# Ledger of designs, part 16: VHH binders against c4kar8

Target 1, 263 residues: c4kar8
Amino acid sequence: MAELSTPSPASPAPLDGGRGDELEKFTLRGARQILQLLQDLITHRGLITAHTGGGHSFMTAVLKVDEERGRVVLDPSPDPQANRRALAAPRLTCVTQLDGIRIQFPLVGLGEGQDKGRPALFAPLPAEMLRLQRREFYRLQVPLAHELSCLLKAEDLARKPVEVSARVIDIGAGGVAVVVPTGAAEFVIGGTLPACRLALPDGEPIELDLEVRNLNRQTQRNGTEQLRVGLRFAALPRAADTRIQRYIFKTERALNAKARGGL
Below, E stands for the ipSAE of ESMFold2; O stands for the ipSAE of OpenDDE; V2 stands for 0.75 times the mean of E and O plus 0.25 times the DockQ between their complexes.

## First folded at step 1 (VHH)

Design p24 (framework vhh_7pa5_2)
Fold by ESMFold2-Fast, scan of step 1:
Structure p24 (fold): chain B 263 residues (1-263), chain A 125 residues (1-125)
Amino acid sequence: as target 1 above (263 residues)
Amino acid sequence: QVQLVESGGGMVQPGGSLRLSCAASGFTFSDYWMSWVRRAPGKGPEWVSTINSGGDSTSYADSVKGRFTISRDNAKNTLYLQMNSLKPEDTALYYCAVGETYSLFGSRTPSYDYWGQGTQVTVSS
């Protein structure tokens, strides 16, 4: 489970954590899936931001997939300096989006040449492509005024059942992050908390199973110690998924209206 | 499936004009607020403009206020951005997005659901 802030799908910045277990489940490694996704980018004329490092990037597009030679053909930048930086870079990080899905992939071994008599950039086919729907990584920061809470069914140090009321600090389609009072319960990464109850402003609490993904202990400026727990939704019922998404959308709209109104 | 298809970008001289269009399908367009967001080379996303579902309320970023006009045609499921008095700093990839941007205390992180591949606008002599 990621911490509080995740880059939006509109952000050109690459997602960090290519070695994290969280991103692995969204990574495509099948050759046919990779070829199909690259072909979709060609069909939709998807613009790609290619990051060359050092804060530098340029706009490109996939012109074709050369399956015989196992490579992609890219549109070079009209800026010769951008092309020189790309060719000198050990790795390009390519970021784009298609139908609300963020797509990110590396290209290594970039070269230059010609395709049908026109300048082009070439790279071996990527061995992996990251594919994230906005809903799968977006996190709404929960307003304090909502007093959103989750009743966690956990265990204490003696492995006895305890119920802990935790404040929800962010929420997404994939899970929540909560703050737990110090000493209230023991959490084990990968452990499952069954039959927890998420309280949303409208209606009855939602009963759901949560998997512990991340733990972060923080000391506040006033000296109090808090434990932040990242929790993944396990086997979420359709009705619960719908209510959570409705809450996120409705809260975003209200916060956006408030931001434009000056509060 | 929700689809947003931007068009109308291109190259233009400073002081010129362009009109961007976004064709929407796969959802009830007339029920949703719509926004334009842009991304300049090497920079993060910048919210440009928002229009409500009925088309009677609009808002703009300070950098484009008085020069750009957002509008919509609910009968045609189409969103527009009329861009006048274009400046080199308007050079960016322009995205059509469902919903509003979320920005408090300098945060520029948009809170959108579904947006298209974008259309490139280049302003240079």
Scores: ipSAE 0.000, ipTM 0.103, lowest interface PAE 18.1, mean pLDDT 77

Design p25 (framework vhh_7pa5_2; at its last look DockQ between E and O 0.07; V2 from the best seeds 0.00; counts 0 for: pae O 13.9 > 2, placed apart)
Fold by ESMFold2, look of step 5:
Structure p25 (fold): chain B 263 residues (1-263), chain A 125 residues (1-125)
Amino acid sequence: as target 1 above (263 residues)
Amino acid sequence: QVQLVESGGGMVQPGGSLRLSCAASGFTFSDYWMSWVRRAPGKGPEWVSTINSGGDSTSYADSVKGRFTISRDNAKNTLYLQMNSLKPEDTALYYCAKQTIYSGSEFYLPSFDLWGQGTQVTVSS
């Protein structure tokens, strides 16, 4: 299949980690609740992004639930390379939405086979599913005019300290995403960047520790490569948290006011 | 109320061109990355192309690179897909999809949180 290749979406790299204690209140673990939610995804033909790790993902959908055998059946990708990655992955993190609620669930033990004579992917039913209300986990897309930046204290390829001024492209209660030129520093998922400085429009920069959670390479139309780095706030002082939340709220209100006034 | 509506599909011969449109309503279109996803008969969904919120960064599936061009008009709340040199394997239902990231935990991943009903593209004689 010379014309088929495995594309990666031009979006932030998937988070490849376990869940923290804060997610427990959004976690469904009851077998009947899980079955009903999977059935709802089938009925609405939900588009699922399946993350295989290493910044790779593919699109799929739940084709059916086989209750008798305790497994879910997924559409295979039309791209054979995506299917090979999925089968080789130790874990598949599936993300979709239903009625404005983000749905996320892991699948382990993915295998291939046939369903009614057609190729399909199979996995045991997930032991848990997350339901995450959008309004609780908003990420503000930072207006370019605000020129939000974050000074990252990282290391170069030779493991020497380097400071990188990175443009902040989105910000939420739990972290930021930034862009840097490819090669500006070495970033490792799970690595901690201590004493970084986040520059908000009002006041002095905030000193904070950041943890690298995802990396995504992006190619712009002119061929320029950038690295999108997803960063979590590791330990955020209450005063800093308050400033960040107020920035998000104030900016969202201002953007909404311009949208109404610009009609 | 919040919706994406695709249009511009149709029947073309191999080598032909089509331009798909996606009208967005009920949300601030310019805040979000947008994608095209397609579903061919008997196959699962396949990512086609993505464009960032400002329209200055694009990406494409290898199967469509050089033939398809994604674009957006934020003033008209409209996403486009220009499809040239169409092949029979491009036959599919094409969906417009909104990307978002829900923050607040390091465990959240990018996803699509809204899509339309799709517009059919058929490449055959």
Scores: ipSAE 0.394, ipTM 0.776, lowest interface PAE 3.0, mean pLDDT 80
Fold by OpenDDE, second read of step 2:
Structure p25 (fold): chain B 263 residues (1-263), chain A 125 residues (1-125)
Amino acid sequence: as target 1 above (263 residues)
Amino acid sequence: QVQLVESGGGMVQPGGSLRLSCAASGFTFSDYWMSWVRRAPGKGPEWVSTINSGGDSTSYADSVKGRFTISRDNAKNTLYLQMNSLKPEDTALYYCAKQTIYSGSEFYLPSFDLWGQGTQVTVSS
């Protein structure tokens, strides 16, 4: 009688991109805490962005927490294609906020069905939920006039190395968001882009490793498609960190001064 | 007070046009990406359009592409949505939403941290 070792359910991929220790204090893993937070999201009718991978996302909301069945009920997208992508995705990354606190959580094992006669999406309760306070994770919107760019070393669909010049749209201590033409390169969330170059206004480009953390497809008004890529600084030299911080501080100060009518 | 206030909704016949406005207050409007989201009765919310802080970059859902135009006037702290060739399927409560920008060492995904009460758009014959 061969004991069919039931494959241990693949532990949901951690929310932490390798700095687990730093995020641990912001991560809820208690069942009661998770349930409470989900209930709070219901109460406040929080809009949730659900990321399905490949640069795709849809808007949803938590409709119900079913404690008995250990599942969360979500609003399906009005777009059938988005729902198909969600159901096909190995993981749904949900992002929202409550009372100024950013909340992120993964859902694995998404299914569709009906709740009280209405179409709904179902998933097991998340194993963890990340709560990040806004103050600690602010990103500067880069003024267009600064023309920050990042040279990305990536691969194309054929896995051929390509260099893509990307415009930086926001920057923080932990990373940058850039925009690239769709199809310029293939990006994979969790993938590392080595030896990239970030161009700041104050000197020579900074060489650094970047990790892809987010992908968002955007269709421009003119019909052109762009990809927004969120990138984490995977390996940042101390000197580079100082320069980035200085740039952020200086720029923020300038923007604030302008906003106050001083410049 | 930090708030978004939508206006400009109403009833219109199919093929008609509406212009929605969203007045922002209590934050530096020009520093944030803004979006329109809509929710039809009995349906989940749907992203409609996004515009960057400077107004030079826009994106649209496929369902509204070519018919809707998002714009902003940073001097007036106002977001707009021009809706043309309206369809019954466009009937929804339309929300203005401020995008949240977070910098983190671990994980970054866009989200909204502020939205208004919405303005009702009804497209019916």
Scores: ipSAE 0.254, ipTM 0.692, lowest interface PAE 2.1, mean pLDDT 84
Fold by ESMFold2-Fast, scan of step 1:
Structure p25 (fold): chain B 263 residues (1-263), chain A 125 residues (1-125)
Amino acid sequence: as target 1 above (263 residues)
Amino acid sequence: QVQLVESGGGMVQPGGSLRLSCAASGFTFSDYWMSWVRRAPGKGPEWVSTINSGGDSTSYADSVKGRFTISRDNAKNTLYLQMNSLKPEDTALYYCAKQTIYSGSEFYLPSFDLWGQGTQVTVSS
């Protein structure tokens, strides 16, 4: 049985409005599904990176799912400092991969003890787990400093051609999300915008056709309204795909360097 | 096919040396930060070392600083770990791992999205 759930102030870091709604369909909330996914991580010896906040993390793995006590059993870090940080943290954010799918879940109420004579960390079973198919879902948040833009070829309310320079806010293998001022152009879900031009930091703009997938009206902190437009790449040429992938990979690298000096 | 294949493990006496290699295929190796991770018998995984995409920045776990050196050859799509002054405590299965970051505030966290089958290192007398 499906139930409506409301995000609380104590929930994970806020998700972007439109993307938060999209992530819901990849979120597992059924106890049986959660148990099965945790068991799959045990079977495949999945390496888990557990983030404790403040730029700290440690490596762990699921040792066991204890259904009777409603808890998951984790390998402690060989570093005592990492274990102390984990136990002091209000929440762990656990991230791993299984067969090309990113899996992410929170653990709250971490404790320590022993399992069959071995040191172990314990936490209640997560209430939710996120499964993201990397190839279809991954989106890189574009740094503001990159000033990434896409020149959209669209129509106004009177069906007159207009060109709108839109800021790219995220980019993935399958598409981009852009923001435009409200009223700059008309967008129809399922409609195609032909011969748009995506500007990357180096090289010529990439000419491509974009399909409108979703629309979300957003109000900025200063009260200005803007429209977030989700756009899918239609029939992307191999050379364009290579350049977009290279941008994503190099940007991930640079952002990783900023986030921390190494795990 | 996207994969990492480790090699170079073996049996060695305390104080000895080994050089591990990791052959990468199916992705643009030169665009990613790479790490070595190990798992000792009966223990959880432990991060060992990381190298940036260009090979000019490295970091190490305190337990291996001064003894291990991570390096890479982007022309050969290969990652290396030179292990000197080996101790019994270094006995573990050593994995090569590729780092990634996903978009979004909660998902902007470095993690590993690919690792190999590992190569066994045994340090005993």
Scores: ipSAE 0.243, ipTM 0.681, lowest interface PAE 4.3, mean pLDDT 80
ESMFold2 (binder alone), look of step 5: mean pLDDT 81; pTM 0.808
OpenDDE, look of step 5: ipSAE 0.000; ipTM 0.259

Design p26 (framework vhh_7pa5_2)
Fold by ESMFold2-Fast, scan of step 1:
Structure p26 (fold): chain B 263 residues (1-263), chain A 126 residues (1-126)
Amino acid sequence: as target 1 above (263 residues)
Amino acid sequence: QVQLVESGGGMVQPGGSLRLSCAASGFTFSDYWMSWVRRAPGKGPEWVSTINSGGDSTSYADSVKGRFTISRDNAKNTLYLQMNSLKPEDTALYYCAASLRYGTFSYESPTDYDYWGQGTQVTVSS
């Protein structure tokens, strides 16, 4: 296979339309808000990944916003094939970040032309833009020194209950990602793991119901195989949510201070 | 403001070696999972390798296992790819890519990539 890993893009299953309401509060539909966000991307020279479908994407940027004609001007790819795919696509999905905030928006009706004598791509202004705040969708990479673990209640190959201690590699408001040894248990996307126990520093383990959302096999530097499992918090009591958020913010602040030279 | 700048590409004979580098700026490099993705003429992007934010966990495409090694230096905001035993099939534009894991737990999905570099050309020819 010469393409990007085919098993990974199939996981997790997309959320259906009714469940999309959870993202509605982060969706900008006001023309003024959309124009301001696009202008912010221009000002900060935000690099955009434009997905054209069929596993293809290219790098672009917003060069300017033409408010009078209701369109954006985009930097074309240096690859002519990428530009042809983009022009043929019914929709582009554009993904970028601004100060760590994920921004995602569709572009429909892409055309080509010139801006200031240079090749450019043009599209109507998007009708909506998704602006995901860090708190809701950021995942903190768990420092190895924290030795964060989650005791999973799963099934073995014979479908018999087993308990597996898994190392937590990232954590967010919506879930955790863990690594487990290959063969320790069977996991099924969409399956529920009841009464799992998340061990955070400075307290009793938190009892949680987890839903399996994603599975990826990986090889570590020492040659051992591990399974990465993405797990969503199926139900989260207010007290547990508070403890998880405190851990995330406390650790994020400490890591940010360290990255800037510490002290 | 975010930039990923690849270097170290060039022309080599089959069996040769190259080391690619990717210099990152404009974001907190140590928070991001980093990947190498390549694109040969007429083909879609092919994922090559990923390294986690801490540098202690790596994964590789089957086509490069045992020949390529991914590594990172968080103090220098730099990603590396050591390529040994190069084959004509490795000829491609090699991109550095970054992912924060927003809203999904897919670590090697195309949708996991938030930032891409401009690429560096590797040509393996006799």
Scores: ipSAE 0.000, ipTM 0.141, lowest interface PAE 14.9, mean pLDDT 76

Design p27 (framework vhh_7pa5_2)
Fold by ESMFold2-Fast, scan of step 1:
Structure p27 (fold): chain B 263 residues (1-263), chain A 126 residues (1-126)
Amino acid sequence: as target 1 above (263 residues)
Amino acid sequence: QVQLVESGGGMVQPGGSLRLSCAASGFTFSDYWMSWVRRAPGKGPEWVSTINSGGDSTSYADSVKGRFTISRDNAKNTLYLQMNSLKPEDTALYYCARDTGLYSSFYPKSENFDPWGQGTQVTVSS
C-alpha cells in the first residue's frame, strides 16, 4: 500500500520522510556506486528536479563530478530567485529518473561560483542515493505526441467546482503526475478529487478518484513556472487497472522496438 | 538458500486445464512481486503473468489473457497459475520467477526475473 502513495520518478516531490525506513534496502551508500550513478546521470544528460523546500523546485542537471574535491557541479536556474532559494535552503532534495529507475539524493552545503567561465552551483558528494528498483514505483514518461490528459474535478479559490484539463507527464500503476496552470484550481495534499476522467488512446475516458499526494511549483529551464501535481489512484477498478497497464506496456514496447529496429 | 520449486505440470488435451504451484523459501515471499515465465524448446523465455506482493494487482501476456489466472498465498509462501482452455502453443517449461525489482522499463522482460530449478513441463497435445 505504501508504494501507491510514494511520489513517482517524474514527480517533482521527494519521497515522504515517513517511508524512508521502508526504502532503506534501495539506498546506496558505497562511494563507488554513488560515483557510478552520478556519472550515468551525466552520460544520459538526466534532468533533475531540485527541491528547495516550501513547495519550490527548479530544473537542473549534474554537469560534472569532481572526485578529487568530493563535489558535484550543478546547472543553475535561469531564475535568480530559484537560485537564491536553493542557496538559502539547508538541503536540496534531487529527484530524477534513469532508464525508468527513480533516483533521489540529498545535497547539503550548496555554494555558487563558476565552472569554465559559466555560473555553476557546487555541493559535496551525497553520502547516500536512493535507487528505487520496484515496478510499482516505475513511471512511464508520457510521449508529448500522445497528448494524454486528465480532466480534474477540483475547486477554485472561492470553493466553487471547476474542471481543469491537465497534461499527464507520467503514469504508473499507482497514479499519474500532471501539469496544471498556476491558479487554475486549489489543491490540498491528502484531498480527494472524485470522478476525474483519464483519457487513454484506446476506448472511453476512465472515470476514477484521485488523491493529491504532492504539489510543487517548478521553475523550468526557460524560467517559466508550472504547478506539478502528483495524484494517487484512490480506488482503481480492475478493468481500469488493466487498461492503464496495457497502455504502459504497449507504449514501452513501441519505444523499445523503435530503439532496437532503428528508423 | 533462496529456492523456488515448481510443480503441477503434465500432459493435457487442447481445451484442458492445469494448475501450477510454486513453493518459495529462503526469502520474505510477501515482499516480492512474482511472475510466471515459460520457455518452449528452441525459443527464448516468454513472460506469462505477474502478481504484486499483496496479490491485488495482476498482469498477463496477451497470448494468455482471459485463459490464465495468477494468484498467491502469502501465508503458505506459494504462487499459483490456473491454466484454462489450454492450446498446443502453451506447451513449454513453466518457471516461477522472483521479480528482481530492477526495471529499466514497465514492460516485463525475462532478464528481470530470477527463475530457479528445472521448471515444470506442460504439454498440450491430442
Scores: ipSAE 0.005, ipTM 0.282, lowest interface PAE 10.5, mean pLDDT 79

Design p28 (framework vhh_7pa5_2)
Fold by ESMFold2-Fast, scan of step 1:
Structure p28 (fold): chain B 263 residues (1-263), chain A 126 residues (1-126)
Amino acid sequence: as target 1 above (263 residues)
Amino acid sequence: QVQLVESGGGMVQPGGSLRLSCAASGFTFSDYWMSWVRRAPGKGPEWVSTINSGGDSTSYADSVKGRFTISRDNAKNTLYLQMNSLKPEDTALYYCAAEHYSTLGYFSSPKEYDYWGQGTQVTVSS
């Protein structure tokens, strides 16, 4: 059976910095924060995948931070060709993971030299570092027992307003996937559903604007068709974000405890 | 509004080469990670390759690594797949698929992309 595979937070493939405004809240720009994070990578001996473009990458690590010269010292690849590609590249995109936190940063102006009499690569300190927690990309499969639902404000086939209670099948920091009966409403990819209501077990429903991102028709074993709709949180208040993250955290912990037989 | 139109498929002999193109319109192409996915007769979809929105990171299925090269031209809103050393096992309908970076890894199914093309047929036969 063939499997589709997309990059994940655990994937060495980098995230694009072109979405600057959405990634802003996860971007470190303070010199002290950058130095501390680089030092944490040294302390934990974090392996870094450095992408040089054209499908090429090599494994490296931060050996030292030279604050006086404003540069980072990297472990060169044992493959001389990889080092040549890195030195020729206009930019390295470095990706690593620390305790489930994805860290990504650019290095520009790579050079080579010696550190303690051994070959090393040098680059100026990055101006920015991206720090993403697992939760930013994690998708929780919602237990059926939770009966999570989202009230969608949409239009029917005649373009008449309709409210559809959709079952939430997965949820993450960026959105939800829901299932609706085929024909219950009409969805347009890129369309916005305003003032939808997400019902979590604890407290009042959360009012959300949702963007339709994906549509997939599914036929059930009984012959009934359902539509799976991927919905992105168009704008999420901090309080709502906190509640969603708490639900994901609590549910994941409960599922992990159950899977381990009551640890 | 949104369109992904694949082209460049055809019949080729084993060992031959083809270049597939995917022309994108109706969305901000440079905000999307792009993939090639294929479906062989009687089989499910198989992921082939992915390129990030900036074009500086790529990944490949083991079955095509070293033979296929994915690339993109954001100025022309076009995705490419250069296929070399083609084998009969590469015979399939090839789709381009798009995923906005903000939904990357979000959906429970790895088969869920934001947008799909119509597909272009590649047949490798003597």
Scores: ipSAE 0.000, ipTM 0.138, lowest interface PAE 13.9, mean pLDDT 78

Design p29 (framework vhh_7pa5_2)
Fold by ESMFold2-Fast, scan of step 1:
Structure p29 (fold): chain B 263 residues (1-263), chain A 124 residues (1-124)
Amino acid sequence: as target 1 above (263 residues)
Amino acid sequence: QVQLVESGGGMVQPGGSLRLSCAASGFTFDDYAMSWVRRAPGKGPEWVSTISWSGDSTSYADSVKGRFTISRDNAKNTLYLQMNSLKPEDTALYYCAARYSTLGFSSPSEYDYWGQGTQVTVSS
């Protein structure tokens, strides 16, 4: 079972399209929506990182959408080697951001030519585009000093109800990742943990329902095993959403202020 | 509605100076790192400079170090680029870009918001 995590905005890596079921609700497949989103990228001069495989990528932009021919026109790289890699690649994975929205789409069948007398790359319009709001994919790495915890309502190895205080290691608008000792509780992917309590530094714990999304077993330096559990907010009250967002912004600002002290 | 509007571009002779401005609206400006990115005719985009959300940390491309200065006024929601000792190679469309970042440094591919750009032409 591969772990499904939302990349932090500090990571340039594309989201894996092979995890399709989890990202389906964020995937645009309507021709008009795709055309509108590509046009928005043109209007806002969105710079695109095109991944050609094997750790290679180059910077491009959508210059034009040819709706009649069902094609997108891309700005070639000033590096001829990057253009050769792109043309040889069976697929480009294009990643960009627009108005706090992460956008990712494949291009297949890349060709080269000219547009208005200038070199250009051409590809058929993508059949799908992934559109995630920053709030849905951003994950704050929780500072150890904050001692953030979540009290989980789960079952033990004997299927008896148990409460486990888990350390929160990252948090986003869509969920948290926590660490529990191996054997403290049993988790089932897709299972719901009702009435869990998330403790933020300021105020009363937030009561919320969590859905188990992924599990990753880790061995610590001292030989003990621990389990990383990815948990999605199944139902999030408006007041809780506001408090979580405020914590994320406040912590990011504090970390930025601290970063300049690297002497 | 999020908007970044660049101004201050124009035509200047080699050795001249220009000051670019970027007026930001629709988001909390002082929570974002700000950058200048340029695209020269027939070339790909080139990152120029970044300033942290507070203004305390700056970084520059090697091609502009010592000649350009990035600054911001959080009270006015405005980003600036002071360009001195301009060269023909500085001719480009200059974009301001914003990214929610704790470190103040960002790849051009990872910005949240972009302006429409302002043209700078350095020619005799």
Scores: ipSAE 0.000, ipTM 0.144, lowest interface PAE 15.3, mean pLDDT 78

Design p3 (framework vhh_7pa5_2)
Fold by ESMFold2-Fast, scan of step 1:
Structure p3 (fold): chain B 263 residues (1-263), chain A 124 residues (1-124)
Amino acid sequence: as target 1 above (263 residues)
Amino acid sequence: QVQLVESGGGMVQPGGSLRLSCAASGFTFDDYAMSWVRRAPGKGPEWVSTISWSGDSTSYADSVKGRFTISRDNAKNTLYLQMNSLKPEDTALYYCAKGTYDILTGYESPFDYWGQGTQVTVSS
């Protein structure tokens, strides 16, 4: 059933809901720091990807910061459907890059109107912004030759346990992206998959609890649908974290060597 | 690391043509959809076109349909945008963009990882 709730502009939703404590050291909450960062995005004409949920996003940019009214002004999408989705969304998750630094921030209470006679989107200033060096958010595109897999402990439609071997296409400090055949298991955003097993080259599989963060359906050239599942490491032991980071750094160095024409 | 390097921009007269290229590295190019995005002076960013991982499916913004053609060469890890019948309103900085999963936010982004851009100016 249809139910919509708009959070108060004075109490915006948390930035990611998943890694709050771990990302605190990278989170800006000072009003002046937030204003300065938004002004930097205006100055550098930063391209922003705004996620509206359900796998939808659109490109935008900060047009202006209205400090007196405590709000940002954004370029609307040239696609009217994207603007309607954005206005209906309880929150936008905005992602951009500035000089090798990844910037993420939530916008809650989006409205539409005019700015100097042009259509514009308006939202209260974010209460927090993530500012991460490239190294801290880096994800490794997993070489197909590595045949990296993750055994998912999931459930079918009847809530019965099933095991699905999924190909890992992407791995970083915060999680993995995997590909599964459509219908292999039921995934719900926010759901937890306990005791999954990540197989890395050289060594025993790592047992991990994974949280489903996103879902995206893709059609292969043979007409077969596959599901891409974004999975966050819900509870990552230090030994597992160390081993995952070693794999990422080792593989990145090898790929960089190949890119320089060495191999 | 993901690296996208755009080229092929320049100055052309209205009705002219340009072919943009994007050299991709640091990821398995043929596993991902690729897009072109542009930003015109005084305007916000505009999505231009997307091509599927295989090259079998393409989509275009209404402003460029029938004039632009997106294509890819998976053997060369290169994305292309053939631009025909160029208009002054096509003047913009053009970016190559890769779609991918964003581990930190948990969202799939069709415009994650874009390059430095290549300038296209259509002027008489």
Scores: ipSAE 0.006, ipTM 0.275, lowest interface PAE 10.2, mean pLDDT 77

